# Designs tried in a protein design chat: miniprotein binders against tRNA-specific 2-thiouridylase MnmA (mnmA). Part 8

Target 1, 344 residues: tRNA-specific 2-thiouridylase MnmA (mnmA), of Desulfotalea psychrophila (q6aiz6)
Amino acid sequence: MIKNITGIAMSGGVDSTATAILQKQKGPVLGFFMKLNQPDYETQRDRVSQIAQKLDIKLEIIDLTEEFQEYVLKYFSASYFKGLTPNPCIICNKEIKFGLFQQAILRQGVERIATGHYAQIHKTAAGYQLHKGVDPHKDQSYFLSRLSQEQLAHSIFPLGGMHKGAIYDLVEAHGFHDFRGTESQDVCFLEQDNVVDFLEQTAEFSASSGNIVMNDGKILGKHKGLHRYTVGQRRGLGISYPVPLYVINLDVKNNNVIVGENEQLFHKTMAISDIHWISQPEREDLLHASVHIRSTHKGAQASVILKENNRASVIFDEPQRAITPGQFATIYKDTQVLGSGVIL

## First folded at step 22 (miniprotein)

Design z29 (from z25 with I59L)
Fold by ESMFold2, look of step 22:
Structure z29 (fold): chain B 344 residues (1-344), chain A 108 residues (1-108)
Amino acid sequence: as target 1 above (344 residues)
Amino acid sequence: SPAEEIKERIDRLAEELRELAEKGDIERLLDALEELIRALDELAREADELGSYELARELRFLAELLRWLVDYMRRLANQGDYERVNRFLEFIVYLLRIIVEFKDRIRE
């Protein structure tokens, strides 16, 4: 009665190719490729088609270009207008890859969708848990911290228990010898630089020039729009000063980029909002956990005070550098992702 | 100086609060916390005048958190949830250490 067909998210890189190989060995599959506004779409589409043909997998292209553009305009423009630095990959995973794309795949009659993410899904009596991938250099669990129970229930991450070297060995054993030594094509193309360029191409996005200032108001230069700057940034400021200066804050009220010395980037305290729980700590209002303030952050022990309206106060055991409003703080207990919130 | 006077007041309050926490005198502890909150707001303003901008920001954050905790712990005590009150009491003692460290880093 149930078709028992697995959908494969194919993107032309080594991780999605390995995923397709592994899942086809286990049962019937259908391949799916997502069209967005990728700058190299035609090349990527042709590559994915060739891989699908070599693996004898029927491939369907799902065009989400218009939906993606609407999301980018609303979310990223609003964030930058408020002086926030949004996280495009987290939102793309939640709303596009595991949202609209997953739903379109399920409508094709498949049961679950496999992707090449380095993370683990553990089913328990209490629900689905998200855990770090076993390869610490490739773990992507940070970027998946907004997924719902329903999204996890329909997902398979075959690579979560594997190391990257084994993935290269697997695809080479199946006739794919051109991945080793190349940049992965499975990484989200929604990097900050790409998003900024995309927003500036739209007629609705407007940026006001303003000043680059010290805390005391001393003007050091001009900026070309707050959206082009990130807390912790040193390069690309176009200013001259005897010591290195870094972006400390984006002041929307006065339209200023505030700069200062590296020591001014360290804080023990952080507020977060809009918390989403994958695994909710139902009866706790004070917990100790590892908190990651960005994907490359090694994690830091913190006291997390859960407040009303999906907010929390976070006190790190040690000061953390460049806590950035608009990014996500992801709360871990050991290898388990508990949830994430938006840094205020 | 104004900042040194406030720092001395915070030292006295921190000692009083540690004693009240050890005795379990929750009502007096919460009253003393309200005084500490005022002292932190005052010190944050002085820290800004002295150019200690990031410490001022951190002190304001801690003052706001303590304000929330005072209200929350009063609600827990009124509900008779003294296990949870005691857990937050221990957390407040931890916050006092952080407050004293931040206070000591403000230099004229």
Scores: ipSAE 0.859, ipTM 0.953, lowest interface PAE 0.5, mean pLDDT 88
Fold by OpenDDE base, look of step 22:
Structure z29 (fold): chain B 344 residues (1-344), chain A 108 residues (1-108)
Amino acid sequence: as target 1 above (344 residues)
Amino acid sequence: SPAEEIKERIDRLAEELRELAEKGDIERLLDALEELIRALDELAREADELGSYELARELRFLAELLRWLVDYMRRLANQGDYERVNRFLEFIVYLLRIIVEFKDRIRE
């Protein structure tokens, strides 16, 4: 191992640039950029190269195009076709960014990688803990909820203790003045607006039209494939009704989109499966925790009953809106990410 | 109505269960829980018939959870782990409040 070299995941954004600056101040660094078949890859590459040059960082490109397709895009498409709403960013972080990409960097003799994620890693006697970033508006800990202890051991999050404003000040102090007003798009490579188009271009696309129905079975219209709809969706239904209707469920078996009123979106209960623990909870059977049911959710207090086979029942203190199968529920104790499971 | 009769039964069971939980009578509590589970299943069916589908779903979820809890608590008791049993007794009391809340939201 080349002692004291930190790998920098460089994406051309303000956060990765700030990360590069901060880590370079601490010691020798190597820059790495992922090729994932981004639509604007060449432009992004050139930008990263310019930043690396300005910072006097050697840049290496790691091509993970095929792996990204296999681990992330297939998951993404397959989920929608099953009537699930995926979170590709969680999978990408687990399998690609902190998976294959990290491994490729570590194989070069680098000890750890630094990324621009707004989260914190605390090393304890019991292992590595993942915590929320201090900036509540930029916290990205939810997306890192599937990382292993090994992945955390080889990761550095220099921005986890900083606010976004301080990041801009930092990069500007180093001559980068063009980052303001460019919202660092969330790490999600898929623009939400193109989900349907992407799905319909997949080789596995075989969506069939079906009925839009109420819970009582009343048919209100036709849908153009289940993949176009998610729980809580109001727009694009093409139905007329005296009150606003929302997608409340997807019935894959009958190929129905079930719609209802807003009140029907609220539930106190959910089940989760495939739980991954970053930190094993102290109580193995029952805990009270903050549970986030999607990336934008602020978290809600809940009782979590841990069951066999990495399953749990969750009872929220207050009803939660649009609990969506396929999304990840992330379990927090205060700022600590305990783990996450897939919502059923 | 069938739904109202079930609701009244649930109210009685809830009170009984609270008392049993306070007394720490685990065997009787588990028996009463099994009765509550049956009542919840029945109420869920009635809720479906009344068009309260989301409430029915929640009730079925709670019934399934309680079934799991009965089995789990029985195992804990058999193992002599009364600390965990007691934690779940408190949790059952909490669940009873939720059950009553859901029951009261079902309208004919």
Scores: ipSAE 0.843, ipTM 0.943, lowest interface PAE 0.5, mean pLDDT 92

Design z30 (from z25 with E49R)
Fold by ESMFold2, last read:
Structure z30 (fold): chain B 344 residues (1-344), chain A 108 residues (1-108)
Amino acid sequence: as target 1 above (344 residues)
Amino acid sequence: SPAEEIKERIDRLAEELRELAEKGDIERLLDALEELIRALDELAREADRLGSYELAREIRFLAELLRWLVDYMRRLANQGDYERVNRFLEFIVYLLRIIVEFKDRIRE
């Protein structure tokens, strides 16, 4: 067992490179790169290998292609069958990056794994807390809201207390001058269009056409499958109407995409299920907290009524636009991530 | 006008509930909440008939939440946990404002 050696998740971007530099300064490291169904795998692999060589870090590739395909098929097809819009990055973090990948690294005998996430782990007497990264433009805590105590215990996030500019300065000081002004390689490559195309090629997935309708039943066009549409979407509807229309609901029962005007997207009420707590509230049944309904959401104050079976009713202080079933609502107290649940 | 009669009943119930919450008359408050829940179910049906489908959905959400709260607050009162009961009394007063706001948005 290599208990004093830190594993480094290396992906070829500036954040993972900075992580490797910082951790190597603290002690022995081993680099790990995961192979999934990345469309640019060979390019990414070559880049990661070059970075590892320049930093004198031994690199191992962990192939999770089959496991990733199974998770994509299972999670996304089940979600779309129910008319839900899944969140691939949250599931990838929970099941793949901090699940299968972390476990494979731990099997090598290292005890902790550093990744380039902009979030903070605080260990307290009561357990591990997840907090926002200090750079508000780079904070990734939303995507980490499903992590378990054990997953956090094995994780190090060296960049959580840093700003992106300092990260560029660090890597440039160590001979890496080509990151500034380029898109990061550390972001999730799963996009809705890629996942939808992948699912449609699979023999187990099927979808049927149906109508695009207004709430009163007026038919405005046809759709090519509910899985191609997301609440709040305006583009790609293929309809003509005097004012802008948006997807307001996916009606699985009747196989209809329901559209309406922007004002119909605003709601104060939201139900969530399958709540996972990183930090259990102190036996509270009524919580006032900041709730984020998607990664780009600025957060909104809400009353959260905790119910049985990991369910909650959420009442926002102000109406929120495009609350999307299948996405995750992440509950914050100040900078702390308390947990998250699936929007119903 | 069925919708207008339901809205007037909700206004009366909301005022009664505010008074009962201020007095801390928990038993009568919970009974009045059950009447409000029935009025909200009727209002949601009228909202659907009038084409206000998203509003009807949110009214039903609040009715179901109030049902849960009535049952929960009775359990808390039976356990003697009046600090939590009072916390939920304040929350119910907040919900009444939302209910009246939603009611006012329903128009023939």
Scores: ipSAE 0.859, ipTM 0.954, lowest interface PAE 0.6, mean pLDDT 89
Fold by OpenDDE base, last read:
Structure z30 (fold): chain B 344 residues (1-344), chain A 108 residues (1-108)
Amino acid sequence: as target 1 above (344 residues)
Amino acid sequence: SPAEEIKERIDRLAEELRELAEKGDIERLLDALEELIRALDELAREADRLGSYELAREIRFLAELLRWLVDYMRRLANQGDYERVNRFLEFIVYLLRIIVEFKDRIRE
């Protein structure tokens, strides 16, 4: 291992640029850019190359196009066709960014990879802890909830202790003035707005029209394939009703979209499976924790009953809106990410 | 009405379970929980009949959780792990409040 070299995951965004600046100040660095068959790859590559040149950082390109298709895109498509709403960013971080990409970097003799994620790693005697970033509006710890201890051991998050405003100030002080107003696309290349188009282009696409129904079986209209709908969705239903209706369930067996009123979206109960623990909870069978049911969720207090085979039952203190099968539930103790499971 | 009879039974069972939890009578508590589970299954069917499908789903969820808890607590008691049993007793008392809340939301 070449001691003292840090690999920088460079994407051309403000966060990765700030990360590069901060790590370069601490010691020798090598830059790495990931090719994932993004539509604007050449434009992104050129931008990253310019940033690397300006910072006097040697840049290497790692091609993971095939691996991304295998580990992320197949999961994404298969989930929607099963009536599940996937989180490809969590999978991408686990399998690609902190998986194969990190491994490729480490094989070059680099000790750790630095990324622009807003999260914190705390090294303790018991292992590595993942914590929320200090900026509550930029916290990305939810997306890192499937990382292993080994992955955390080889990761650095220089921005985890900073606010977004300070990041802009930092890059501007180093001559990068064009980042303000740009959203960091760095975390998810699957823009939600193009999900339907992407799915319909897959070879496995066999969406059939079906009925939009109430819980009592009353037919209100027709849907254009289950993959176009998720729990809590209101837009694109094409139905008329005296009160606002939302997708409350997807019935794959009968190819129905079940709709209901907003109150029908609220539940206290949730089941999760395939739990991955970053940190083992202090209580082995029952804990009270903050549970996030999606990336934009602020977290809600809940009792978590740990069962066999990495399963749990969750009882929220207050009803939660639009608990969505296929999404990840992330379990927190204060700022610490304990682990995550797939919502059933 | 059938729904009202079930609701009254649940109220009685909830009170009995609270008393048993306070006394620490684990065996009788587990027996009473099994009765509550049966009552919840019936209540869920009534909720479906009355068109309260989402509520019925949550009631069934609680019934299944209680089934798991009965088995788990019985194993813990047999192992002499009364510390864990006591933690779950407190949790059962909490669940009873939720059960009563759900029961009270069912209307004909």
Scores: ipSAE 0.876, ipTM 0.956, lowest interface PAE 0.5, mean pLDDT 92
Fold by OpenDDE base, look of step 22:
Structure z30 (fold): chain B 344 residues (1-344), chain A 108 residues (1-108)
Amino acid sequence: as target 1 above (344 residues)
Amino acid sequence: SPAEEIKERIDRLAEELRELAEKGDIERLLDALEELIRALDELAREADRLGSYELAREIRFLAELLRWLVDYMRRLANQGDYERVNRFLEFIVYLLRIIVEFKDRIRE
């Protein structure tokens, strides 16, 4: 094991660049770039290479194209075809970025990897805790809610205690002036506008047209496959109605898109399964916590009743809009990420 | 109407359950909860009949949760874990408020 070397996950963005700068100040570093079949891979690679060169960091490319397809893209496609809305970023972080990529880096004798994620790791006697980044607008802890203790043990988040403005100042002080206004939202590998096209190009594409219906079974039109719709969706329905209608449910069994009014999107109750705990809660049966039902959700207070087989019932204090099956519910105690489950 | 009769029954049960929770009478409370669950199942059917499908779904969710809680609380009581039982008593009182809220949203 090469003692005192930190691996840097470099993506060519401002956050990874800042991470590289900060870690280099602390000790020896090695740079790593993931090849994941990015549409602009060559351009991104060249950019990362230039940054690495400017920082005098040795850069290694790790190709995980096939693994990304297997663990992330298949999940993504299969979810939509089941009437679920996936979160590929959570899966990617778990299986690829902090999974296979981290493992590949660690096999080279590096002790830990640093990434540009806005989250914090606190080492305690009971283990590693994951906390929100201090910048509420940049917090990425939601996307890290499936990490194991081992993954956290080998991770460093230098930006977790910083605001985005300070990151720009840092990189500019080191001669990187072109990052302002170019922030790639750490969005999914696919722009939302390309989701349908991507899905329809998959070998497993077999979606069929069906009915758009009200809850009472009244047919309002036809849909072009369930994969084109998600709970809360208003656009692209192609129906005329006296009031705005939204997708409220996907009925996979009957191949129906169920639509309703905005009020019908609000619920106080949900079930979650496949709960992964980063930190086991003290109370094993009943928890009052902040629950985030999607990456953009600000969190809502809820009672979480922990059941058998990593399941829970969740009762929100206030009704929540567009609770979407397949999304992840992340459970927080204050700033601490306790864990996450899949919304049913 | 069938819906109003069920609503009145739920109101009575809710009051009874609050009193039982305050007294700590677990056996009677669990029995009353089982009755409430039946009433909720009926209410959910009425909600569906009346076109309140999303509300019906949430009512059914609460009924299922209460079924689980009855079993769980019974196990806890049998184990002598009254600390946990008491926590869930408080939670039941909270759920009763939600149940009443949902009940009151059902309209003919």
Scores: ipSAE 0.868, ipTM 0.954, lowest interface PAE 0.5, mean pLDDT 92
Fold by ESMFold2, fold request of step 23:
Structure z30 (fold): chain B 344 residues (1-344), chain A 108 residues (1-108)
Amino acid sequence: as target 1 above (344 residues)
Amino acid sequence: SPAEEIKERIDRLAEELRELAEKGDIERLLDALEELIRALDELAREADRLGSYELAREIRFLAELLRWLVDYMRRLANQGDYERVNRFLEFIVYLLRIIVEFKDRIRE
């Protein structure tokens, strides 16, 4: 009778379009577009609708605007209150894209959902594994490191075994010639400026001016709110000093941005908390693994000491620059994502 | 100077600890680690006084990690899990190398 239907997360960019093409070749599909607080929603909706029409895919819109806005306010406000720098894309993937959105799609009787992520899901006898995408310049596995076994079980990543050039070739062969040479439209729209603007427009959010200081307390200038600054940042400080200075810490207690020289950004030691395992390591108390402290980090070999309460101490083989509290450390064994934790 | 006295004490303890790890003398090794932890706390205070704030932070991190390890390894030994105890002996030797490196970076 009726064949299993695969859901397609469509967003109007080249990666989601390629995903739709590939999955429609394999069987019946139903397209889904997620309405959030996108600044260009109407344009994006119209674009994704046109793509769905060209591919003869029925498109449904899932409105998550209220849930997304509440989540952003809670997560970012709580993070900044503690002097942490949040990672919106990791949390949005966990809670929204593969959370509320995935659940809404599954409730319509769809068996699994395909997205245009550059990562690989491997089903084994022990469960689902998450692996890096084969294109090292496009790999998105870092951003998926909070996904549960259930979320992975319902997911398909058709692009994970492909390179970006092949994706452009594929969509062009199917009549889509406008993607090559433009920036991807499948990027996360949550950037620091967008989140800062949202928080400052909210009556509940409060931030106050304070000092930009050296470790010894010397005042070099004023800041307009800790939420505007990130560890490792050099630009936008508005201070004068004989050598370049960088944000080395956000001091919530005293409402100070602490600055220092580049060498002060390098550390071998890192604590992480709130660890989530996609694949539980066999050595339950001590690992040697590659640890990535941000999406663009090349990864560094480290000893990972697993402690109680989903905590770990991490000792890198070599010092790492700009380890940032509130961001995520993702633990890899070769190409496999083992899990991730929040940097303290 | 105070910093040099602490650094000399750490050098002696690191050598003693390496020897105890080779012998597998776990009880004496754990006792010597507690002395090293106290020396590291003192060294971190001296690093702060000398303006080496990031080193002080990392030295305190290592002192706290060693405190956790001492407690954890005593629990493992009490449970008879000497395979894990021995793995952590090797890790202790690795940490000693890092501690000596940090100690040497503190300059008056």
Scores: ipSAE 0.861, ipTM 0.955, lowest interface PAE 0.6, mean pLDDT 89

